# Designs tried in a protein design chat: VHH binders against AFG2-interacting ribosome maturation factor (airim). Part 1

All scores and structures are predictions.

Target 1, 202 residues: AFG2-interacting ribosome maturation factor (airim), of Danio rerio (Zebrafish) (Brachydanio rerio) (q8jhh5)
Amino acid sequence: MPGSALLSLQQELRRGFEALKAAKDTFDGGHAECQELVSSLGNLAPQLKALKQVQISETPLSGFPCLQQRLHYKLSLAVDALLAKLAEKMAALQKVWDAFAQQVFTVVQLYEKNTDALDISVCVSRSAVCPSVSDMLEWLQDADRYYRLQLMQSRLLLQTLTPTDLTSMETAPNRWRSVRSARQEERIADALCQVSIFLETE
Unless a header shows other numbers, all headers, positions and changes below count from the first letter of the chain; antibody chains aren't numbered by Kabat.
F, E and O stand for the ipSAE by ESMFold2-Fast, ESMFold2 and OpenDDE, each averaged over both directions (binder to target, target to binder). V2 = 0.75 x the mean of E and O + 0.25 x the DockQ between their complexes.
Where letters were taken out, [cut] stands.
Atom coordinates printed by the task and the answers are left out, and those that the model quotes come from them; centres of patches stay.

## First folded at step 4 (VHH; framework vhh_nb_b201)

Design a01 (from h01a with E102Y)
Fold by ESMFold2-Fast, scan of step 4:
Structure a01 (fold): chain B 202 residues (1-202), chain A 126 residues (1-126)
Amino acid sequence: as target 1 above (202 residues)
Amino acid sequence: QVQLQESGGGLVQAGGSLRLSCAASGRTFSSYAMGWYRQAPGKEREFVATISWGGSTYYADSVKGRFTISRDNAKNTVYLQMNSLKPEDTAVYYCAAGSSPYEWLELYESGSYDYWGQGTQVTVSS
């Protein structure tokens, strides 16, 4: 039946938006947790820079050389611990995006397979309870691209966060904050609002 | 959950070398700080060396310049290369792992590692 293609597509769209809800919750929480970790790294960087300056100067003055070595090691351990947590959080975000991207791929493939059976008028028609198929596909693909970009930028930032590059660590909080687009976050929130009734219908 | 198993101990002449290995079972080895401690008969357990998950190292003054700690996260193994061995290095050597990277600021000083191996005997003859 002609209606069966639309029903199948609508079911996969519902699954796609449920996956988007899960992705948004995980990315919102994960980004906030990573922001805290990155802020801690930014706070440690000036302390490590000060200790490295003392080491480079190789002052012969007796003070507390063993204390300086211990403090440097403790600060390095703190950095390593924060980087480990950051990597762990990023792996969780990657896994959730992989699941979401797979659902978006499935919906797009189903649409492409049924494109000849679906009138353009069916794909662009909308109601108070159901956005158009075209709008919903666009929203899922836009969200997929946005989270993909966010992960890519986050990975590039991670690669610059090493105990040996303290300037990168010091600027990391500002760079991490810039990875998220307020405009794109609002568009995703709006899309989820627009499909709320659609997701409640069988 | 981590299980640690030391190997490589034995009898060596003063001035000789030994390489100790510590194999860790567990899915989170790369997230642990690893350490080596030793205990000679009638003495308390003393710190030897530690390595963070990222490779930062710290050594006891008594072994600095003679011992090198390293790790291979792909093999879940930590190593202690011991050179220029002295009779006073004779002890049972223990491998240790810290379970929380965020709280490791005091681990090497306090000896409060969460997991310990059974130990391997190192005997240095004069």
Scores: ipSAE 0.000, ipTM 0.162, lowest interface PAE 15.3, mean pLDDT 78

Design a02 (from h01a with E102F)
Fold by ESMFold2-Fast, scan of step 4:
Structure a02 (fold): chain B 202 residues (1-202), chain A 126 residues (1-126)
Amino acid sequence: as target 1 above (202 residues)
Amino acid sequence: QVQLQESGGGLVQAGGSLRLSCAASGRTFSSYAMGWYRQAPGKEREFVATISWGGSTYYADSVKGRFTISRDNAKNTVYLQMNSLKPEDTAVYYCAAGSSPFEWLELYESGSYDYWGQGTQVTVSS
């Protein structure tokens, strides 16, 4: 029966939205944690610039060999530590997105397998307790695309963060804030709100 | 968990060059600070160079400008490029890994690396 195909699809849609809830929680928390780390990197950039411009002969420390070089290494160490922590946070975000993307792939494949058996009127029908199959598929695919883009932009930003490019480090906090879209975040929150009753029966 | 294997040592004439490699096994390699030390017969173990996970380097004054330390985290390998070799560079060279990627300068100062390789002999003839 075609009704059996719809029930199977609804079960996979529920799994997809549970995966979306997990992805949203992880990305919200991860982005905030990365913002703190990137702010610390931005604070180190002016210190590294200042150190490069100091001539040791102009200080009372001109008699201490390697002091300027030693201080530069200490600041470079701090940069490396922050970049390592950012890489760790990015790996965790990638893992959660991979799980979400697999669930989206699964529900889309199930829909495609049953497309000839599902009447279009069934796929567009909506009630107060259940959004349409078409709307739910679109929301999951939109969220998948958004998180993939956010990961890509975050990775590209991290690749510009080196002690040799202090201007990129100094501007990094502002660039990190821009990888999130307020519009897309609102759309995901709205989708999760609209499926809340539908998810109660899982 | 980290195991280290050095290679690339040998006999070379003064003014020559050698490249040492240190292959590491274990899933934690990319989180470790790495270093090179050397020991000549009858002498204490001497610091040569260290590198953080992100590539920041620090060198002993005796090798500065002649030696270059580098790492390839994808291959779990650390390298020491030795140029303008002198007879005084003759020693067994040891690769070392420290438990913290963030305290690489402290590891250099204390010599308190957690893992050491078996060493590779470098002999520089006059």
Scores: ipSAE 0.000, ipTM 0.152, lowest interface PAE 15.1, mean pLDDT 77

Design a03 (from h01a with E102L)
Fold by ESMFold2-Fast, scan of step 4:
Structure a03 (fold): chain B 202 residues (1-202), chain A 126 residues (1-126)
Amino acid sequence: as target 1 above (202 residues)
Amino acid sequence: QVQLQESGGGLVQAGGSLRLSCAASGRTFSSYAMGWYRQAPGKEREFVATISWGGSTYYADSVKGRFTISRDNAKNTVYLQMNSLKPEDTAVYYCAAGSSPLEWLELYESGSYDYWGQGTQVTVSS
């Protein structure tokens, strides 16, 4: 029966949007934390560049090489520690996206299984308390694609961050800021607003 | 509590090679900087090499180019590959573990690591 299929689908849609709320909270906080770490890396890059130039020109017989080598190692250790923290935060974001993507997959599969039982008029029908099934599916799939792309771009950027490529480290803060889309962030916020009553009802 | 156990020491002829291992057990290995020190009879304890959690390394000038420090975080083990050994490398070699803040410089300069192994004897004969 259509009513039974619709109720089951609405149940899974609610789980999907609860997962989206969790994903949004984690990605918003995680991106801000990563921005701070990447900014620290950007601040270390000019110091490492300057020290590298001095060390290239310095003779081993000078009193300075030992101090310069110790400073270079200390700065390299700082870079190493920041990159390790970034890797941990990226792993946490990946885990949250995996959970969200699995829930979106579940909702889509349920919809496809019931396509023959669900009239198109049911899928496009709206009420004061419930967006259409079609709108809700679109919003979940759009959010899934957006977070997947954000993770992919963030990981690609982090793969360029090595102690041997100081120019990439120096420009990383600006590049990190660009992985978020204000337009897509607004669309996700709007979708969560639109489903707020739907999530508060049975 | 972290416990450190060294192995791989022994008697070797000048020009030979040895690989020392240090296995860490107990609480954790994940955030520790690891170091190797050595002490010959009647002499002060001397820094040999250090490695951060992420693999950044620093060596004493006396061993640079001959010794290589590395770690396997999955096995909670740090290694010291010693090549082109000289009689003056004869000493008891100690593994050390310390907190991995950005203050590591104070740790290696002072030898003030949180945990130390019991040591392994390396003897280089002519």
Scores: ipSAE 0.000, ipTM 0.182, lowest interface PAE 14.0, mean pLDDT 78

Design a04 (from h01a with L105F)
Fold by ESMFold2-Fast, scan of step 4:
Structure a04 (fold): chain B 202 residues (1-202), chain A 126 residues (1-126)
Amino acid sequence: as target 1 above (202 residues)
Amino acid sequence: QVQLQESGGGLVQAGGSLRLSCAASGRTFSSYAMGWYRQAPGKEREFVATISWGGSTYYADSVKGRFTISRDNAKNTVYLQMNSLKPEDTAVYYCAAGSSPEEWFELYESGSYDYWGQGTQVTVSS
């Protein structure tokens, strides 16, 4: 029956938007945490450049034959530690997106299985307390697309971060900040506002 | 379990157009990300375009502005509209399907797909 299919779809839509709330909170916090780590990497790059440019034999430290190698090693260890923390944070974001994407696919799959029973007039009808099924499906898919793209761009950026490419590391903080879209963030916030009553009514 | 069958290939003159279709078997087509790849003789398989279930698209630089990927979930079919064809576009074109949500993320980067079609030949004459 069309009514039964709609009720099942509405339940899965609610789960999808609850998953979106969790994803938004985790991505907002995770992006900020990663930005701090990337900023630290950006600060280490000029220090590594300066160490390579210093003529250690002309300094008061020239009496220590391995000093330049030891200083470089210590800074490289700091870079490695930050990269390890970034990998850990990215893994956590990936896990949260995986859960959200799974919920979106579940809703889409349910819609597909019941397409013949869910006629167009049901899918486009709106009320003051409930957005249309079509709107809600589009918003979940748009958010899934946005977070997938954000993860992809972040992963590509991280792949360029090596202790030997100091220019990429130095510019990374600005590139990391650019991964988020203010327009897309606003659209996700608006979608969550529009479904707030729908989520409260079971 | 999923089978992909391409169609619409053929011989066209440079500047011409072709529309490729890929029909997928199964009820869970909406769970799949779909892609097109091509392989010219003696070359490795290269990425052409991809589309998620929600309609997100990515294109290889060599085809941007000329090719358009689209899908019809009701018909379990993905399409590649090829315009302004060049002799360099001559290749066997393969349809691919990714079976999991994770593959939407990996799709553009790795070209990792679970299912591949047998391919359809496109020949562009100068």
Scores: ipSAE 0.000, ipTM 0.081, lowest interface PAE 22.1, mean pLDDT 77

Design a05 (from h01a with L105I)
Fold by ESMFold2-Fast, scan of step 4:
Structure a05 (fold): chain B 202 residues (1-202), chain A 126 residues (1-126)
Amino acid sequence: as target 1 above (202 residues)
Amino acid sequence: QVQLQESGGGLVQAGGSLRLSCAASGRTFSSYAMGWYRQAPGKEREFVATISWGGSTYYADSVKGRFTISRDNAKNTVYLQMNSLKPEDTAVYYCAAGSSPEEWIELYESGSYDYWGQGTQVTVSS
């Protein structure tokens, strides 16, 4: 029955938007935490650059063997520690996106499977308490695409961050801020607002 | 969580070479800093070399230019290539892992970790 198909689809849409709420909270927090770590990397890059340009033999410390090598290694360890923390946070974001993407896949497949049984007028029908099926599917797919691209851009940026590429580390804080789209973030917030009443129904 | 197993030790003549391997079990190897230590009979354990998660290396002064540490994260293995071996290099060689970023500096300095291998004997004759 067409009514049964619509109810099943609405249940999967609710699960999709609950997954979107979880994804948004995790990505918002994760991006902010990563911004702090990347800022720390940016601060270490000038220190490593300065150390490489200093002639210890011409300073008061010229009597200490391997001092420059030890200092360089300790700073490189600090960089590696921050990169390890960033990798850990990226893995957590990937896991949350995987769960969200799976829910989006499930609802889209359910819609496609029941296309012949779903009345087009039902799929485009809107009310104050329930957005259209078409609108909701579009919002979930747009959010899925946005977070996938954000993860991809973040991973590419992190791959440029090494203790040997100090220019990439110095520019990293600004490049990290540019990964988020204010427009897309607002669109996701708006979608969640528009489905708030729909999600309160069993 | 992490188990380490060394191999590649043996008897070699002065001036010879050996390649030690340390195989790690567990899926977190790529995020660990790895180190090599050695202990000669009747002596304290001493630091040999370390390699960080990102590939940064540091060596003890006694082995600089002769030993090379490397890692293969796809195989969960760390290596120690030992060239121009001397009788003074005779020791049991141990692999160690630092599971957290704060432990990485201690791999270089302290040599005290919960993740240690059983050791592999290296004997350099004459």
Scores: ipSAE 0.017, ipTM 0.450, lowest interface PAE 6.8, mean pLDDT 81

Design a07 (from h01a with Y108F)
Fold by ESMFold2-Fast, scan of step 4:
Structure a07 (fold): chain B 202 residues (1-202), chain A 126 residues (1-126)
Amino acid sequence: as target 1 above (202 residues)
Amino acid sequence: QVQLQESGGGLVQAGGSLRLSCAASGRTFSSYAMGWYRQAPGKEREFVATISWGGSTYYADSVKGRFTISRDNAKNTVYLQMNSLKPEDTAVYYCAAGSSPEEWLELFESGSYDYWGQGTQVTVSS
């Protein structure tokens, strides 16, 4: 069979996995940066709780006007600043996923256009240098779904974070760690390992 | 770089209500902390209320419970709802924007805000 359709598909698959490598690096770094910001939020929550529960009028500080309001406002500004930085980092992750998702879409569309021309035995055959087309398509689609769900879960988590819901802020560091799936991260790492020679051969 | 324009001022009887609006133009409004200050004849400019870009608010004791500050980031506008107005509330009201939302704003220090409107007159008749 003329291999032109297969060669074109393999070229788009290489672009797909290069996009996946970029997405993984950005998501790994971005998640770590967000974890730091979320940990800072968790540390501020006990301070805000302590301030709400103390009756300053009954303490040695009762002679200082507006102190409780000023301290609460200052801590609330710190919370708002951290939430803004989180939103900014989430927007950057969304942009990287959008680019990756578009590349996955392109590969899938190319496969669908050529499905009648591609022998099924070619699509499932494996070698030491090249995984099967079917495996590679599955891995890209699985990674796309995983990052989409991670972004969705992360955005939902951020929506629960307000200066008035201190319990959500205190639990946020643990909840943020849980948006990553160790199983899915391992699968992505394995896929990138399995395509390493394939990417270098081109 | 932000320009601020206040509106909604006027004459009102004691016990009445007014809603002031401040329209912002220029760079992303949502990145700024917004405040209201007022100045009566023969007095220094005094703090009224502030709202961070995330919605955290703080009020001067003289207006707490009577005034409400809010913002609409989609309309680039901040509002001051003034209820139970007193003759002592008579002043020119100024809208202000601060470019450093991460810094603690000195609530009585006008220098904490980088941009100011031209002001709108509020007169409360006894």
Scores: ipSAE 0.006, ipTM 0.365, lowest interface PAE 9.6, mean pLDDT 79

Design a09 (from h01a with S99R)
Fold by ESMFold2-Fast, scan of step 4:
Structure a09 (fold): chain B 202 residues (1-202), chain A 126 residues (1-126)
Amino acid sequence: as target 1 above (202 residues)
Amino acid sequence: QVQLQESGGGLVQAGGSLRLSCAASGRTFSSYAMGWYRQAPGKEREFVATISWGGSTYYADSVKGRFTISRDNAKNTVYLQMNSLKPEDTAVYYCAAGRSPEEWLELYESGSYDYWGQGTQVTVSS
């Protein structure tokens, strides 16, 4: 028999964790897809470096007058395409985080609005089937902060990727892999596990 | 719907210069590769130049060093600066737009753009 305030808060917490589940799935998939795109950029960097260093007009291929221009254009086009795909993936991740962050904001605001109506003992009470309100709020806020930082670091890394900085392109795969925190990923997985029964109750 | 309108054509003496413009209407201009083709009377349409959305350019050997392709994504416009014009440059010039990276390489070879303009006449007198 929870009061109206607690019932409303529990409903918003459920929406928050459903949004977190969607965000985790999208960020996990998006990070993997971006890792593949960034690896492709890393593979193109040595080819661009080699083409820049080779004097085709002074090689056995000098009888093919458009070869160097055609190869440079093809490689530049591939770089453009990969960067455009990365930008699209980042926009999709931003949109999913925006939705999750808004839901976290809504839950926190509802909690603050009803603080006077909610007994502290109710907010810290937990069972095998329902984590405490305080634990759930903390887990949502921690996940929100983590994904925000991950997006910021990813965007900063992508802004360093230009065809004129081949070293940045070559190191990009390793730098991209470092954006995720294994510790924070495990904490999010643990939170979702702990709320699984709570999410099944109506 | 993307529509392309060329302008800037005209009559010019050999050795002269012209700048062609292609104004695009509709959405998604900045995500398209843009190109110029030309067709002289009694001849097949031939590739002139292309520019990717990122600004990478490629030119036909016949115009390399004389023509420069550029784009202004804020104005939804593509330009072709033609210098050191020759009588053999006389043709109707067409602006074209295409969507994909693989199509862009093929567009140089096969001329398979998604959208085409109506053309603008360039006549170079001897």
Scores: ipSAE 0.005, ipTM 0.328, lowest interface PAE 10.1, mean pLDDT 79

Design a10 (from h01a with S110P G111S)
Fold by ESMFold2-Fast, scan of step 4:
Parts: C-alpha cells; structure tokens; sequence
Structure a10 (fold): chain B 202 residues (1-202), chain A 126 residues (1-126)
C-alpha cells in the first residue's frame, strides 16, 4: 500500500537525519581538531627552514656538538607525530561518513523501489510538523555530497604535506580552513532545524 | 599497546660487526619513535640511536659513523647495524618505543619512551 510505503520511507528518513546529526557533530569536531594539528605543522615549517639555513658551527652554539642534527631530528619527529595524528583523525571521519552515506543510500533505494507506488503529490506535500519527502531526500543527498567532497579535498591537502615541501606545510592552515563551506554548513544546520519536530514526533 | 623483544646479541671480536633486531608486537609500531639504549656494567643507561616514524635518525657521538639505525614498518622491526665494534661497546642493548610527544626535546631521554624490551647482551672482545 502507498500509505505503508510512505510510513516506511519516513522511518528511514528519520534514521538518515539522526545519522546526519552524528556526522555533523563528528565532522565539526574533527575539522577543528585537524585545524589545530595543521596549525602546529604550519608553525614547525618556518623553524625547520630556519634551522636548515643556519650553520650552527659558525655561531656561538658551535660549542655544542651535533646540536643542529639533534634539533632537526626533534622537529622532524614533531612533524611525523602531527601527520600521524592527522591520518588517524581522517580515518575516523571516513568511518563516520561511510555510515552516513550507507544510510542515505538505503533511503534513496527505498524511495526508488516505491516511486511508482508514491504519487508525486504525496512526495511534495508539506505540513507544519513534516517537511516533504522530496525536500528531505534532497537535503540528505546534498549533505552526503558535501561531506564526500570535504573528505576528498582534505585527503588531497594532506598528500601535499611532506617534510621536503615546507611552503606547503606553512600555507596548510589557510588551505585547511577553505575545505569547509560556510554556505553548505548553514544549509545542513537549517535542514536539521526544519526536521526537528519530524524527528521528535517519530 | 606495544611489546618489544630484542635479538641478535652475542660475542664478537673488536673490529667486527653485529646486527641487533627489535620485534614489536601488539598494535603497529609505525606511529612510534624507536630508540636504542645501552648499559655497561656499573654505568648508567646511555642513549645510542633513535629513528622516527618517518625515518629521521639521530645518533650519540660515540657511535656516529659506526652504527646505523633503520626500521621495517611492514615487519614491525627496528634494527641497529653495529660496525667497527670496540670493547667499550660492550653492554646490554635495550630497544625502546615512544609515541611522538608534543614536546620536541627529551626524545633521547629514557623517560620519553613508553615501552622497553628486556635487553640483549653484546660483548666485544679485544
């Protein structure tokens, strides 16, 4: 029955938006944590560059054998640690997106399976407590595409972070901030606000 | 998280070579800095060499040019290749693993390492 198909779809849409809430919280927190790590990398790059250009044996520090080698090693360790933490945080974001994307896929498949049983007028119908099925599907798919793109751009940025490219490391904090879209973040927040009653009425 | 087991120690004549291995078990050690320390009879434990996750190395002056530290992340193993061995290299050699700390200094200090092996004896006869 069409009514039964609509109720099943609405149930899966509720699961989708609960998954979106979890994804948003994790991506917001994860992006902020990565921003701190990337800022630390940006701060280390000028120090590594300065150390590479300083001949310690020609300075007052020449009385401390292997100081330049020791300092370079310690800075390189700090870079390695930050890159490892960034990779770990990216893996966590990927897992959360995978779960969200799977739920979006499930909702879309259910809609497509029942599309001929669901009149278009039912799919565009809105009420004070329930956005239309069409709107909710669009919002979930838009969020899925946004987080997928954000992960892709983040991975590409991290691939440029090598100890041999200090300029890329130094500019990384600004490049990391640009991965998020204020417009898309606002649209996701607005969608979650619009479904708040729908989720509570479940 | 990590257990360390040294091997490859033994008796060797002065001028000879020896390769120590340190096998890590548990979670992958590829995110850890690895170090070698040694302790001769009646002396404090002293730093020998360290290698970062990315392969950056640092050596004590007493071994620089003679010893080479390396790692095989696929095998969860760190190595210490010891060449031109001297009687004063006689000691128990310890493998150590430490998470890359936020603090840059003190990575060669024993307290900077979270995990330690039981040690392997190296004896260099003159």
Amino acid sequence: as target 1 above (202 residues)
Amino acid sequence: QVQLQESGGGLVQAGGSLRLSCAASGRTFSSYAMGWYRQAPGKEREFVATISWGGSTYYADSVKGRFTISRDNAKNTVYLQMNSLKPEDTAVYYCAAGSSPEEWLELYEPSSYDYWGQGTQVTVSS
Scores: ipSAE 0.000, ipTM 0.251, lowest interface PAE 11.6, mean pLDDT 79

Design a12 (from h01a with R27F L105F)
Fold by ESMFold2-Fast, scan of step 4:
Structure a12 (fold): chain B 202 residues (1-202), chain A 126 residues (1-126)
Amino acid sequence: as target 1 above (202 residues)
Amino acid sequence: QVQLQESGGGLVQAGGSLRLSCAASGFTFSSYAMGWYRQAPGKEREFVATISWGGSTYYADSVKGRFTISRDNAKNTVYLQMNSLKPEDTAVYYCAAGSSPEEWFELYESGSYDYWGQGTQVTVSS
C-alpha cells in the first residue's frame, strides 16, 4: 500500500543521508590530506627542474660519475612515495563513495519499484519536519554525482603527476584545490541541515 | 571507443538455463551501473535486471527468482544467469551501462543509459 511503501522509502532515505554524512566527513578530511601531499609534490618540482639545468661537471662534485643521475633518482623516489600515498588516499575515498553510491542506488531502486504505489503528490509534499521525497532523492543523487565527479577529476589529475612532467607537478596544488566546488559543498551542508529533524524520527 | 559486447545467447528448451555475458571496454567499468534489457518481436524494449557500482541488484517481476545478475570488475564483465527459462523469455537481450542513477529516479518510463550493446538472441522452445 502507499503508506507502507512510503515508510519503507523514508527508512532507506534516512540510511542514505546517514551515509552522506559519513561520506562528507571522509571526503572533507581526505581532500585536505591529499592537498598536503600534492603541495609537497609541487615543492619537489622546482628542485628536479634545477637539477636538470645544473652543469654538474663544473661543480666540486664533478669527480663522481653519474652523480646527476643519482641525485635525480633520489628526488624521483620522493615523488614516487608521495604518489603512492595519494593513490592510497584516493582508494580510501573511492571505497567511501562506493558505499554511499550503493545506498543512493538502493533508495532510487526502492522508489522505482514503488512508483505505482506512490502518487506524485506524495513525492512532492513537504512538512515542517520532513522534506519531500522528491527533494531528498534529488539531493542524494546530486551529492552522489558530485563526489563521483570529484573522484574522477582527482584520478585524472593524479595521472598527470609524473617525475617527467614537472610543469604538471608544479601547477598541481592549484588544480587540486579546484576539484572541490564551494557551491556543491554548501548545497550538501544545506541538505543535511534540512533533513536533521527527519533523521531524528524513528 | 566504448563497446559493450553480449554473448551466450542461443536456442534452449523450456526449463533450461543460459548464461549471458557482456564484455565492456572503453570506459571505467567499476564506476558504471550495468543493466540488462530485452525486446521481443513486435514489443517495446523492457527492463530485465540491473546491478549498481556496489553490487545492489533489482529485477523485473517477470524474472525475479529465475534470473541472477552479477558483475566481475576485474574482467570488465556483467553476467545474467537465466534459469527456468520460459517461451515468454524469447527476445533479443541488450546490455546497458549508465554512469548516473538518474534513469531510475525519472518518474516517466524514459530512463536512459549512456551505452548499449548490439544484443544477443535468446530463443526458448517448448
Scores: ipSAE 0.000, ipTM 0.081, lowest interface PAE 20.9, mean pLDDT 79

Design a13 (from h01a with S31K L105F)
Fold by ESMFold2-Fast, scan of step 4:
Structure a13 (fold): chain B 202 residues (1-202), chain A 126 residues (1-126)
Amino acid sequence: as target 1 above (202 residues)
Amino acid sequence: QVQLQESGGGLVQAGGSLRLSCAASGRTFSKYAMGWYRQAPGKEREFVATISWGGSTYYADSVKGRFTISRDNAKNTVYLQMNSLKPEDTAVYYCAAGSSPEEWFELYESGSYDYWGQGTQVTVSS
């Protein structure tokens, strides 16, 4: 006979997986949008490189500002606009992960508080309607860790993106693609499939 | 409704240094480029320097190599470090905020900046 502790835990697990669905949708879309922005940065880097090379060999003019200096500023301004958009996207991803991480913390805390009231056989029990409590806790914690690491890697990449480091800008599209793990993405998708019936019942 | 407040002006001897600050309240840090302009007695207002949100800078030829513009986006503040000051640098210095500073001094001189400060007096004695 499941007790009120199990029912309460199942309720919080449902909230956790609803938060995971929201996080997955936001991270999937956000990663794709960021990929487009960093591709644009990669396209601007060769233009800035060419302009810098011309300026090195150029004879300085006196009095009037050089048109090439203004062009450099305008291209750098375009880079700044893309970096601002990337920062905006990263802030949105951080907010969604914060909400998901808080929900995972709540579920784990509830489980730990009720450990004495929950038999191990109850925690590993499975049905067609409900995965085991142990599996669901593991899946939520794994997803939380994965998205946290993805955000950390993305922020590290963003730190290297400046108009003065053109090599980092040129390699940014390849580096950004590497922050996702196909294996972990598949595991999260599979977990959401396995809890689909569980989420439709209360 | 963005408000700009300059500070750091004053009297300094030729060859000296001075740092101006401009605090922007109510603005979004991801949108605005910041600039400095100056107006000497009996002269028209002239461009000094601009900085984009990401730190890209552009200077008037008269100050290039002597002045450095910088910003702190967390504080919504822009700075103008003025070195090797000359009597000709004597002017009221104005802070400005806008999305297209390069267009303003290039083609649309009177219209590109959205917001202006009250100004701060810099006097360089010979």
Scores: ipSAE 0.000, ipTM 0.323, lowest interface PAE 10.6, mean pLDDT 79

Design a14 (from h01a with R27F S31R)
Fold by ESMFold2-Fast, scan of step 4:
Structure a14 (fold): chain B 202 residues (1-202), chain A 126 residues (1-126)
Amino acid sequence: as target 1 above (202 residues)
Amino acid sequence: QVQLQESGGGLVQAGGSLRLSCAASGFTFSRYAMGWYRQAPGKEREFVATISWGGSTYYADSVKGRFTISRDNAKNTVYLQMNSLKPEDTAVYYCAAGSSPEEWLELYESGSYDYWGQGTQVTVSS
């Protein structure tokens, strides 16, 4: 029955937007935490660069080359520790996105399974309480694509971060900030605002 | 249950090359720093090279530029590529594992690793 199909779809849409709220909160917090770690990496790069420059110079101090190697290794270990924390944060973001993407898949699959019962007039109908099914599906799919792209770009950036590539480490804080799209973040916030009453109703 | 198994040792001529392997099992390899030590007859065990779980490397001055340490986390294996071998490199080579990445510098300096392999003989003839 058409009413039954619409009710089931509306329930899955609510679960989708609850998952989006969770994803947004986690990505906002996770991005900020990663920004701090990446800033720490950027601060270590000039120290490693300075030490590398000194390694080229001959010094009259006995044992100085050994000290240089030990200091370089210690700084490199600090880099490794920060990179490990970044990897753990990325894994947590991936897990939250996987859950959100699965909810989006479920909603889209339910819509496609019931297309005969869900005509165009139902899908584009709007009210003060409920956005259209079409709008809500588009917003969830757009958010899914955005977070997927953000994770992909973040992982590619992480791959460039090594103690041996000091230029990549120095530029990392700016590159990490650029992974987020202000426009897409605003669109997600707007979508969540527009569904707020829908989520409070049955 | 924890095992470190070295392989790849043998007899080579001065100026030659050898690649040592250390296969690890019974622990989460990717969370451990790995090192190579050597011991010549009648001498104390000496540090050769270390690699952190993140891939940062440190070498003894005697081998720097000639030896390369690397790891393959998918295979739970650490390698030591030895080039331009000298008679002075003749020793039993040991693989070691330590579980504290942040304190690894102190561990390799003290030789206080969590686990050690049984060793593999390298002989360089002139």
Scores: ipSAE 0.012, ipTM 0.400, lowest interface PAE 9.0, mean pLDDT 81

